VHH binders against Cell division control protein 45 homolog. Designs and how they scored, part 4

Target 1, 359 residues: Cell division control protein 45 homolog, of Saccharolobus solfataricus (q980j6)
Amino acid sequence: MVKRNSKEIVMEVFLGEPNNQEIREVVRNVYSKDNLCLSAYYSIEPILFSFIISKNTKNSFTLSFIPEECETQIRLDANGKWIIDNKKKYFLGQNSFCSYLPITAEDVLPIVSCIITSTILDRRSLSEWELETIREMEKFDMTIEKNLKIPAYKTLPAFLSLMFSLDPYIPGISGNRENAISLIREVNASEISKLEDLNESQLNTLLFRIISTIVKENPKFTRDDIITDRFFYLDYDILELAFSLIYSFDTIGSNEILQFVLSSSYAEALISRFRQTLSKGFSINSIENKQSYYIVETSNLTSPLLAQIILLQLQKIRRDKMIVIRDNDRLFTSRFFIPSVKKEGLIKIDDRVKNLIGI
Key: E = the ipSAE of ESMFold2; O = the ipSAE of OpenDDE; V2 = 0.75 times the mean of E and O plus 0.25 times the DockQ between their complexes.

## First folded at step 1 (VHH)

Design f5 (from f1 with T98R Y99E I101Y E102T G104E D105F K106G V107D I109K; framework vhh_6fv0_2)
Fold by ESMFold2-Fast, scan of step 1:
Structure f5 (fold): chain B 359 residues (1-359), chain A 123 residues (1-123)
Amino acid sequence: as target 1 above (359 residues)
Amino acid sequence: QVQLQESGGGLVQPGGSLRLSCAASGFTFSSYAMYWVRQAPEKGLEWVSTISGSGGSTYYKDSVKGRFTVSRDNAKNTLYLQMNSLKPEDAAQYYCARETYTVEFGDTKYDYRGQGTQVTVSS
């Protein structure tokens, strides 16, 4: 069993299971406030949740990343997720804050993207509550199916889907166009074939090769980690969109999330930018373990958060230190790792930043 | 102190045109993307349009594409929304909103809204 799942189960026993109906009522009250001041921790999920609510605010909306500034607070601690409203604390376990939002045709895409992004960052599967919430979205052009956890398999040639896979990260295949094509040729499929064009024998051989490759670095990886519920809104793969949001949040900043919430058509720009970056190929070349941070050398993947997601799967780091990307003589991190530095996107680590973060 | 002041609303017949303005002060206008949002009676806030700080990129709600045009004059600190071929469904209080405050090495806040200007579409 994965340690995070065991920790989550233990804490839910001591704190009690989330009262999902009570939490939904609290979120509806917050959603309906005419004047909303909301304190949130700096991450994609609370920001998505906050911006979705802001569209229903009548008089004023303020989002702060200082916990003490607002009466309504979105909190994360070692035990899980909390909403604090009117001095009362509501425990959500690991459930996404967005799973409690009212579901409308206009907000389906940002809500489901928030929930799936939450599962990626938490390194967990959907809860029963979250899955039920997403099932309600089927009336608004959502499609749910069991398939491979490989991005954009309905729209991209299978080799690109393999090349673009970050979770699961497929060692030697992810980020490597030549090796991804070679794997498709090995199963005797056309280079332009989509995953759905593969016959049962080809698909089983491909799946076996993928699992065998991952297991060498992550012995706990199983068939059930790659065969999962997959979610599509029209032609958008929500898994691909979630990674596109993570990439743009990390490299550009929170205003990319705001634009997405305000216009679902912005999803196309996010996905196109991400695909353009990944299509250049990418790799993690070296890791250096320092006392308070990791230095990671990458090719074409200048995203500290995505590098962390990959390295956790390779079991080369722990979720205990800031990730710093080295590009030649320059060091970069992002606000996700140093939220006290009030700069969006990639942050160059110069003498000023070193003094502010104590390194 | 940030201030946003909307104007240019009014009563128009279906198929008519209006030009909305938003006068901004208290911040470096050209450094922020701007948004038009609207609220119809008994409805929540609805996003209408976005324009980048330079004016080089614009985005629109599907139902207004081809009919509305957002623009800005950074020298005058003013945001505009040209609304053509107005429909009864476009009747709402229109607001301009500023992108997030992003301050290097300072506090970050996301402030959203101005006072609004009423658009009524009736025959």
Scores: ipSAE 0.000, ipTM 0.174, lowest interface PAE 18.6, mean pLDDT 84

Design f6 (framework vhh_6fv0_2)
Fold by ESMFold2-Fast, scan of step 1:
Structure f6 (fold): chain B 359 residues (1-359), chain A 122 residues (1-122)
Amino acid sequence: as target 1 above (359 residues)
Amino acid sequence: QVQLQESGGGLVQPGGSLRLSCAASGFTFSSYAMYWVRQAPEKGLEWVSTISGSGGSTYYKDSVKGRFTVSRDNAKNTLYLQMNSLKPEDAAQYYCAKGTDEYTVQIYSDYRGQGTQVTVSS
């Protein structure tokens, strides 16, 4: 591809049309600061972004979740994502903060994981900018291919990839080992067959069954939502890794994200933990809609954030209230939904917590 | 006033051991995660290890896993780093740093102590 000659184009920036080159320069300046104070909202993406930058900060790095405490701010509003640096505001639209970071061999895995995590949490596809950014990572052991949006299909039997699929959530199949195996048998494949072992006829039948099942709960779901660009770093499926990061962030806390950023081999521990949880099977058993929160009863999967991701796909909730998991007589949420509480992992809703969140 | 005081550094041969200490004062020690970070003259600041307030969770840089052990004594307000099988690349100024309950990560700031020098040579 012939690269166009550089011509300075003055364009008016509207909400939804980020000036990507300007934002990249701002992020490079932030990345290169010897002393950096960052204010961010409490979520996995700003935390990943901040921790990646912290490795390059030479003298002093502070990450604060108090709004406006620092001169550099990572913000989210109804319109999308913003970087505020020295009182100047830069609109990113929905683009991941990490898509503007310098790409290095040591940081490619946390950067791409952040971008994919961003698409999951935002319920969106990759932008052209994000896709081009990931393509630049191919020189650092990244592989891009078009295939099914189901986790770890290169390394797991196809029934496990179906069973472990949270987005897309496949009603009756996700979390259900017996039904996932039955679906593979229905297409005349062996239980140990990987996706690559299926012939064209088997694959087309499988695709039809998956799409037909999802469309019953989500009429807008299309073939283009399941046949997507898939990303691998060595043998790591970035989609699986992104969900593993969401799970550990939500149930354990941000120190899991810090360890991952500082040591890419920690990806194995994150994936192993997540697979161990999913291998038990999982289900959503009931949903109660209260004035300021949803109460969700689940089996085995006790992540409030993952429950929200599933229920939004099923059209059972809106993204308007906190998610509370009920386990027997106990109610739990996570800091993602109540960021004012100074406790990470699963947070039991007791009288102190009720007082702090105003319920 | 938050104070952090590192000690225990010194000169050691490759394969040797050192135990670093960080005495903390001016805050409720058990309520905060603590960090060990290091800086060599030609390198930027590197994170080495983290320990949770309770001591129940520990994290390590890949290159020190199996060789270094972080621990804390909350009754004595003291953080430790046991360094075994020391390598030349471990030579650096070592600092301890304090987290916050708002989850503020400070890895080299006003809360860092004077540091303690580790030299690995024969």
Scores: ipSAE 0.000, ipTM 0.306, lowest interface PAE 11.2, mean pLDDT 85

Design f7 (framework vhh_6fv0_2)
Fold by ESMFold2-Fast, scan of step 1:
Structure f7 (fold): chain B 359 residues (1-359), chain A 121 residues (1-121)
Amino acid sequence: as target 1 above (359 residues)
Amino acid sequence: QVQLQESGGGLVQPGGSLRLSCAASGFTFSSYAMYWVRQAPEKGLEWVSTISGSGGSTYYKDSVKGRFTVSRDNAKNTLYLQMNSLKPEDAAQYYCAAEIRYTWDSGYEYRGQGTQVTVSS
């Protein structure tokens, strides 16, 4: 093994495959504690996991982002995900922390959203364990079907579904209303047709055009990356909801995640906000590679984390530096990229912040 | 710890065949695309082939297309490279690789120690 981006010494540990049943038991014990202090890293998945558990904590719950502050910890390192409890360490590989939570009717939507968000941020597919966990949710209004990894294909006009696609990012189409409409017309479909309304010939032509467009920037993109398992809870597209959570977390903060965990109906507000933002159109206009950060100039997309997700697909950056969005003469990032700064949402980079992060 | 262990290299004559294997552990194998890369003496690291996590899609360097076949057995956490019609220019140390990211600020390309392929005379 060679660590390509790390200049630091990494402690190496021999790790086997996750013992999923043992981990599930550990999570059940954590879930049922009367008093819980949990140390987590700052990201959407650990925060969702923590807030779901906090609903069941009988007496006191504390969430700390200081490493090793609490006896119970969830940790991410170069090897993968870990749970530490009662001084014992449990390796999860890449499996979402949320895939080990007890499945209840009230928590299905937060749990599946957590799992899908985890796959987006980790740039991976669902594990067999995660898929089996989601299949257990079918008794609680979850629907699983094989279809396109394109958001809201059952509810939005097809051109909006294409326009709103961030992963996969479709160069020239994502964020571009006119080009998305043009592509739908090219396959002889109505502007108001949904993707599910397309016949086999129209769909095959559309898929060919999408894949051909993506492959120009990402030669590793395959049919298996766009035809995948799709998940719906009632009428909510979990892929769309996951991106809505990423957007609100990144631009507003962790309280949006808390509201969602406390009330599943908050999903509608999250999705509506995200759709409103994407409906304005968006683009990535330029990228500057600095020593400790990337400066990304965008139109109408002020989420550093979503910009990173897009640019990694375009192979224009590595996951090695913070993302800074330039909006006019102002520079912004988010706590995801500077977790030591105790400020939620978009963080303007002023002289004080520059001093804090050493730039 | 992510571990990748290559095997199956050796000495072959031009036009011969070899099958390389890569045993993977420490990550959810089926969730990641895998790569074969090679490094010849006095040359830089060169990409050879990619296979998607499901095994449904494959990509090849132009010079090996039609001669090499990449495959995987997700039940066994094993990646394969079938090399046919070997040429002297294929002589290299062959590595299997995965790019695995566990943090937003750190990308890691994991490679094994490699397996030597020699093509001579």
Scores: ipSAE 0.000, ipTM 0.198, lowest interface PAE 15.9, mean pLDDT 85

Design f8 (framework vhh_6fv0_2)
Fold by ESMFold2-Fast, scan of step 1:
Structure f8 (fold): chain B 359 residues (1-359), chain A 121 residues (1-121)
Amino acid sequence: as target 1 above (359 residues)
Amino acid sequence: QVQLQESGGGLVQPGGSLRLSCAASGFTFSNYAMYWVRQAPEKGLEWVSTISYSGGSTYYKDSVKGRFTVSRDNAKNTLYLQMNSLKPEDAAQYYCATGWLDYSGEYFDYRGQGTQVTVSS
C-alpha cells in the first residue's frame, strides 16, 4: 500500500496536472466527428460519455469494449483516466470524461449525472475543474446549494431521504423504515416533515445523530462529508439519479443508460425503479471473505456494485476483489466485476462461469 | 498486428518450478486484462489464470491456486506465470491470451502460439 502510494505520487509528478483546456478541445473534435469508432472500458461513466457523443455523430458511431479496436479510445489505468485520439495520449487525472463534453440544454442532465456517478465510483470529491464545469450548467436549469448529502430531501419526507441514503450509509437507519421514522420523531418533527420543515435546533440534533452513528463504523467521517454541494436539475436530485443509474446499470445493463441519454424523462423510470427497491427495506446480513472474491448476503438489495459501495464505507472490505451476492441458493455478480464476460446485468455464477473466471 | 509470444516452457520433474513469459506487441498492453489458458493432450482449452490491466486483481483455477502466481510488468509489456509444485496434470501447451472470454472459454480476440510444459519423472 505505502509502495503503491509512493508510485502514484512519483507518476503524478511525471504526468503533471491535466491540461483541461487542451482536453476540452480534443473532446470537442471527437464530439464533432461525422464517423466515430470509440474504444472504451466497460463501466457506467465511459458508456454514458460514449452514448452522449453518439447522439451528435452524423453518419456512423461504433462503440467497442475491445481496448485498441478504434483509433479514438478512453482508458483507465492505475494513475487515472486517459483519452487517446490520433495516436496522442491525454491524461485527465481523476476528472470525469464527461466534464470535457460540450454543455447543451439537451445533455445537461446526462453530463452532470455522469460526473457525479464518476465521483461515487472513484470514491472522491469533485475536482475544481468538475465543479467549474457544473457551475456553467446553471444557465440550463441546474441549481447548486450546500446541504445534507441525503437523497431527494426537497421532494421526499426526511425519513425516506435517511432510509434511502447509501453514501453516506447510516448504520441502522439506511434501509430501515422504522428506525428512520424513529430518528425524525426523536428530533420532535412530524413523520411527514421534509428537511426544509426542520428548525435549526431540530436540524442540528439530526446532524449530530447522523454523524455520531456513522463515526462508530468510520472514525474519519466528519461534518464536511455530510454537508456538501448538492446538485439539482429541475426537481431531480443528481445524487439520487446517479445511484439510480448505478443500480439499473448493475442489475439490468447498459441499455438503461442508452434510454436515459436518449430521453431525460427516462430519469423518472430509473428513480421510480430504484425507490421501489429501496422502499422494501434493505440490509447486508453477512460477508464471507474468500481469496478471490467476497460473498455478500443481502435483503432486497441485489446489486453487487451498491453492496461494494456500502461495505467500503463500513470498512468491512477493500476494493481488491469482486463482489458476489448470495440470493437464496444462487450466487450472482455483475459485468462490472467480470467485464470480459459478454453478458450484461446480473450474472449467475454457475459451474461454467466459475471455470471461466477461476472461482 | 497484435502479437503475443510465449516462452519459458520445458521439461520439469513433479514438484519442480517453471516461469512462463508472454511478450506482447502491436497493442497497448497496459489497457488489457490478460489470461493464461492451457490445452493438455486430448483435453479442451482450459482457463488457468486472469490478471487485471493494472495487476491489482488476480484469479486462478481452483486446481492451481496456491501453486501458480500470475504477474505483469506493464513497462516491459510482459505477462508472467510462476508455476510451483508442478504436477503431471499441469502438462499442457500454455497460451497467453487477451480480449473477451465467452461462456465456452474457447474464443479470444488475441492468443499467442503457446509454450509447451511437460512434467515427467
Scores: ipSAE 0.000, ipTM 0.138, lowest interface PAE 21.3, mean pLDDT 85

Design f9 (framework vhh_6fv0_2)
Fold by ESMFold2-Fast, scan of step 1:
Structure f9 (fold): chain B 359 residues (1-359), chain A 122 residues (1-122)
Amino acid sequence: as target 1 above (359 residues)
Amino acid sequence: QVQLQESGGGLVQPGGSLRLSCAASGFTFSSYAMYWVRQAPEKGLEWVSTISGSGGSTYYKDSVKGRFTVSRDNAKNTLYLQMNSLKPEDAAQYYCARDEWSYEGDDYFDYRGQGTQVTVSS
């Protein structure tokens, strides 16, 4: 299980635990409205939640990023997540908004993807409520097993699962094809072996090497951070899909999230695009700490949000300012970091944008 | 601003065909994925089909797969839905839509237009 940070633990203790059944009823009432106006903060999880609800709205649906504009509000503050409906406030702690949605065959894939994406962005493990919610999805082709937190280990050779791992980021191995292959050779496995083809001795050696590599940059990383509950819908790895959603949201925009919510088969397009990018190899080459942003040079990975996810694990940055990717002489960020700018995907930072965001 | 105008609906017999069109203006058409959604009397809005901005990717509701084909002509700013083997359950008002977010309380889907009526009789 991935350990929650101390701030998250303190917030939940101070405000008490969510009344999950009450919140579920509130969300079901919102879900059934004929006319719905939602005020939300700009991030992939509230947008996924909003789009899932929008499919059930009969007459009108409006999504606003202006606080208090709508009767129903999705909020994040220093204490955690809140739903406000008819002037009553419901505290969710860190639980995903999507963990309270009605579970249907049509929406199981976007709902579970939302929940797992939430845990990645919040840098936390699943809550007991979230895990129970996902277990209810087993009647809709969802499978749960305990295994390594590396993407697509059922369908890809193990070296590609290692190469494509962003959280956990495995220094020197993630993004590096040759080093990932060398690690598989080192455990005396065939280079094309899947994780399931490894015997107990090979698996234990692989685990030890992965943990030993990660703890050099992240001393708090443990066995419980890599051996986790893993989720599959049909043949989709939800961890891989969650990162694919983060990547497309960050680099292209919210339209990619809408496509996915409207058609679960769009997951194939999202995963294929992400794998194409990762297959080129990737690295983080330099970091500059400026007053209001970090400048990050990368090879092949031009997602500011994914760069932040990696750099937080390497303990090279704090979650205190925007990430800017330098590509040659050009600087880019994404809407996630400058949500007041009404432009989707990657945003080139020119003098106009600098003036607009006050840098 | 953004304008979407649907046409091509009409009365057809079961097993018949219709071709719907949507004329778009007020935005860079090729930069947006487009959708067909429908609403039958006494029912909610139902997603039917999606096409990517380039036209390279298409997606369909399971009940229309193999019968409906979405396409677009970016030079003419026009979206199409070819509907074959029409069934009584396909009878609805059909709307074209694009993804549009409101930061100021605007509608999410541009299908607030008049739409085009599809009736399947006898």
Scores: ipSAE 0.000, ipTM 0.126, lowest interface PAE 20.0, mean pLDDT 84

Design g1 (framework vhh_gefurulimab; at its last look DockQ between E and O 0.01; V2 from the best seeds 0.00; counts 0 for: pae E 28.0 > 2, placed apart)
Fold by ESMFold2-Fast, scan of step 1:
Structure g1 (fold): chain B 359 residues (1-359), chain A 123 residues (1-123)
Amino acid sequence: as target 1 above (359 residues)
Amino acid sequence: EVQLVESGGGLVKPGGSLRLSCAASGFTFSSYAAAWFRQAPGKEREFVSAISSGGSTTYADSVKGRFTISRDNAKNSLYLQMNSLRAEDTAVYYCAAETKITYEGSTYTIDYWGQGTLVTVSS
């Protein structure tokens, strides 16, 4: 996070900055255990972190979402992230758990994907520690450059990168093929032009139009929110991969994350699946605000978590209630919003589930 | 890219020996159990031998006492030493790797397979 609020200032006074070198040693010790029991909260980042560690466990690995079940724990509270090992507590601030993992050639892709996913879900920028950690990955085929925060701009025509952008969500353009093409035409570029094919004048006009469009719904959005450090592993855009992981985690389940961690080539399947869904176009058609949940009607994009990410940017919801997707006469959510239910992927809200979750 | 690449197959006389190798890349091989399977022409794939991440071995009755499975985690490699070969051992031999992770009372199995290497036992 670049900007601090009063709660963050209070936290800095009492908790101080993370001792990143000490935390790295704690994670190294956890990573080397032959028998590891790890208690985590249910979310994609803790699951990524846990599964990466599982690759180095020789005898037994157990991941539990029951608090206090294991001696080693990863937790989230109002102040930020914690690792607890043998009753000693280590405060990470908002730093990704994965930023403390040993960096190896085999784990670069899952580690960097975890860090970027963390920033998306936390709605924050990379910390200085996380940036330095990713820079260490340059020796393992990582490329870092400063460019527009739109997905896959090196491999896709620019209009598709605009169409596929979920954060930043570009009102009227994200999910809308015709409007994305129209924007490229407005800057006098070819429909099939990549971002790199645009001259300085075209890029400045495009940037102005994107910022102007977003600011209408989010007045705090600035140039620094769209011109960011961009990360590539070979030809994989880590931003695109992070959203692909969020999509599959939310709609299919945690086994998709496990497959990815154990086989980095699974990234191709995750990205292809996500692109296929986005290529159909998508929209948010209606929002109903109920006492304990939001009902969201969408076209094609049936991920409750991605709907939340979009709607938070549009300032139409708060992060205070579960997201429920309406598809015809059926209501669905995902385990991210009701983790106690222990069902993976999309969860149909029937009378039994309504009673269980008190809606 | 995850790969298991088998090598060492070939033509051998009955009673001869061959050593098969399987090279793993793109994943943490040391955390996986590994196995050899084979498929003879016109037959289903059958289990030959397995080795756990901890080094415990299991053999099919048809190869017990003749074949030895081993691994070298530093080289990300799996081996099958085949002795006293018989005509019935003629098959394409496949390397496989799998891991089991337990969370929330559920066990998840992930497996990878190689493309195979041909072993022909013939005079």
Scores: ipSAE 0.058, ipTM 0.435, lowest interface PAE 4.8, mean pLDDT 88
Fold by OpenDDE, look of step 2:
Structure g1 (fold): chain B 359 residues (1-359), chain A 123 residues (1-123)
Amino acid sequence: as target 1 above (359 residues)
Amino acid sequence: EVQLVESGGGLVKPGGSLRLSCAASGFTFSSYAAAWFRQAPGKEREFVSAISSGGSTTYADSVKGRFTISRDNAKNSLYLQMNSLRAEDTAVYYCAAETKITYEGSTYTIDYWGQGTLVTVSS
């Protein structure tokens, strides 16, 4: 039940409040530079942030994953997130880098997706600052509503939404078509019913079943963890889009993120790919604990980061260890876990890679 | 200060019953899920039972039908009624709860644990 990283969260409380206005100005200045060299760590959030900035760089933009190579740096350490510019350090706490970007109509989708992706990967709730930032997007037709934290519940049958739910992961339901359908039947709803088609009684029953299932693996799980603010923009479910981004980032690489930032319509391709993959069902079959990594056997789940998200919720792994997925006789991981490898997407664990990372 | 304090542990004979209590202070316990865990000597801590904020309960297979988890919101307390106790139930029992706090504009989810109460089942 206790997250091993609880101590880290407590330590963050002592670092004080980020000066959000100052940071926003710093980001604005960076955003307006003619030539920008930005050093970042290899993760989806900093890459999204960097690419969004790159759209507005007039002359040249360089993204480096080498620490301290650039004058401007975004960093993550044990205390939290930092922006370094002109040798000045600014503490962001846990706030997404993207939450400090100027909000424009064309950048609403990648910014909000960046923030939500950050919360998912960081396993945290939205900060007040982040929520305030998202609320400013209402001026650009962002919609916010309280509802179940299952993906695409406005467009998909409820059983598919449940099946596609990764955060929260619903044991026995997520990734399982038959059980998801069965659950909908148990609440006396049609198999093709959407969440919005359910009456109050049905919804309450569904919630009860979901919570009862999850709490067995995560006893601290509450109704507030599943009934949350949901964000929609241009008919996209931002939660689903976030999952899609993580999946594509992990399995293909940063180019997928770049395409998305350059063209919002690329979101359709991301979501389509995600849905196609998960529609086949998925499962986590076994976990082997090695000294410096986990070997996870999965069915139809090829994203190490998504696997990590699930396994963290299940309290089965530590966050500080690499996730390796076993697919038949193949072992592979993500550059996320081995940033020193220049190859992106799924990386096969061979002798060369083993030697490189010291495993 | 947030605190969880377990009580009710002790020595009991096989087949006997015991009721554990966990008193929460420093936060609104009723708003959060809670659970019981136990750790036997030389073994890893294991899940026993949980109750959601809404009252939904779950049990480990090993205790199902014998143990009952409950909560009293008015008393800010968690309970574990243990019946038909067995030697293998001997362990230190811990209560755990989640709380969310807002500090400096950020929301944090924190897990709290009690210090544990010893339950010994022996003839």
Scores: ipSAE 0.000, ipTM 0.187, lowest interface PAE 15.6, mean pLDDT 88
Fold by ESMFold2, look of step 2:
Structure g1 (fold): chain B 359 residues (1-359), chain A 123 residues (1-123)
Amino acid sequence: as target 1 above (359 residues)
Amino acid sequence: EVQLVESGGGLVKPGGSLRLSCAASGFTFSSYAAAWFRQAPGKEREFVSAISSGGSTTYADSVKGRFTISRDNAKNSLYLQMNSLRAEDTAVYYCAAETKITYEGSTYTIDYWGQGTLVTVSS
């Protein structure tokens, strides 16, 4: 978590837009180093960025989560994202670090997944620069279309696609099999039908119901938030893959990201695990706002990071404190929220952890 | 490169059983519906059975109760268990998958087909 002060706010106002060509050249220089020591913060985007670069490093590569340990640094502050190399700072605004990587056929899937993951975690739309970067991938058979922001809308039974929707999170529907089935039947469709197969009348009725439900939590939510650019590569739905990456990163650890970067076919394992987990159903039962953390009582939702993504949409939390999950008698968080503990994935809250984080 | 490769065809007696397999590669098989079709000598290719990505099945009336379609998404494979085989089931059996692509803002549906595997039912 970065604390904001008045000096940082003033700097943000005067930073202006990123110099994308300059940043691209810095990234190319970093990408080409024979020996690379890279300091990054513990999050899925900088880790993806670092692992992609590591495949091109000829002699040695070190990834450190200790700030300023390395001469090459990727950083996040209140103003946005930065690359620091040879003591010179380069401002990226909110653009994904991965949007500046050289695009090769081998790295299309990791790069686009990184960019989409960045938008999910940052709760933002793609920038024009990021979209232009993804469009360069069309020569590698990246497919781009405007369609439903609902995972696997082309391939899964409609009720599963609705159950699996975490952004947008659909109150009462996401994670709830019975209510998802009921909603599909209400629009006069079989719950086994794919969302893509709905006729225009059914689709418009469904979208109205979804939007009406979400707007109670976010009055600015519109049809444009659920009909968005969608990206497909090797028949992977990049939005679904991005959530699958977030889930496995948060619950298992950064080695899942490395396996994916080393072999794009690992996407199948990530997606399968995500679908299998969510198909059991899940719920967020209550939220307690404590001084140093939120306690979130859940059923079958084990990722504190995904819980944060959901609760921010519901405006029930701020991005100011860590998420602690209570699932039955388990009390845990993840390394994303307490990176100093240096244990991958889920971290049980015991006396040692409480002492380390001051609670 | 998208490929569907059938196997498991052969010669069986009437009343016998045979299991066909289809191995998929070059795409995310688990995200798409898949189907078996067959073409008997001198006849048009006809639908046999389909399975959705979620596991829902459909059968042609001529095979219902005798054939069972299944899939193993971990192995990117589709199967057809054929029981109580009849001479009329003699055909080349094809694996098919529905897939979609988008190009320049338009969405297209493309069906992929295997090369087929021969099933012969005779005494």
Scores: ipSAE 0.000, ipTM 0.076, lowest interface PAE 28.0, mean pLDDT 84
ESMFold2 (binder alone), look of step 2: mean pLDDT 81; pTM 0.814

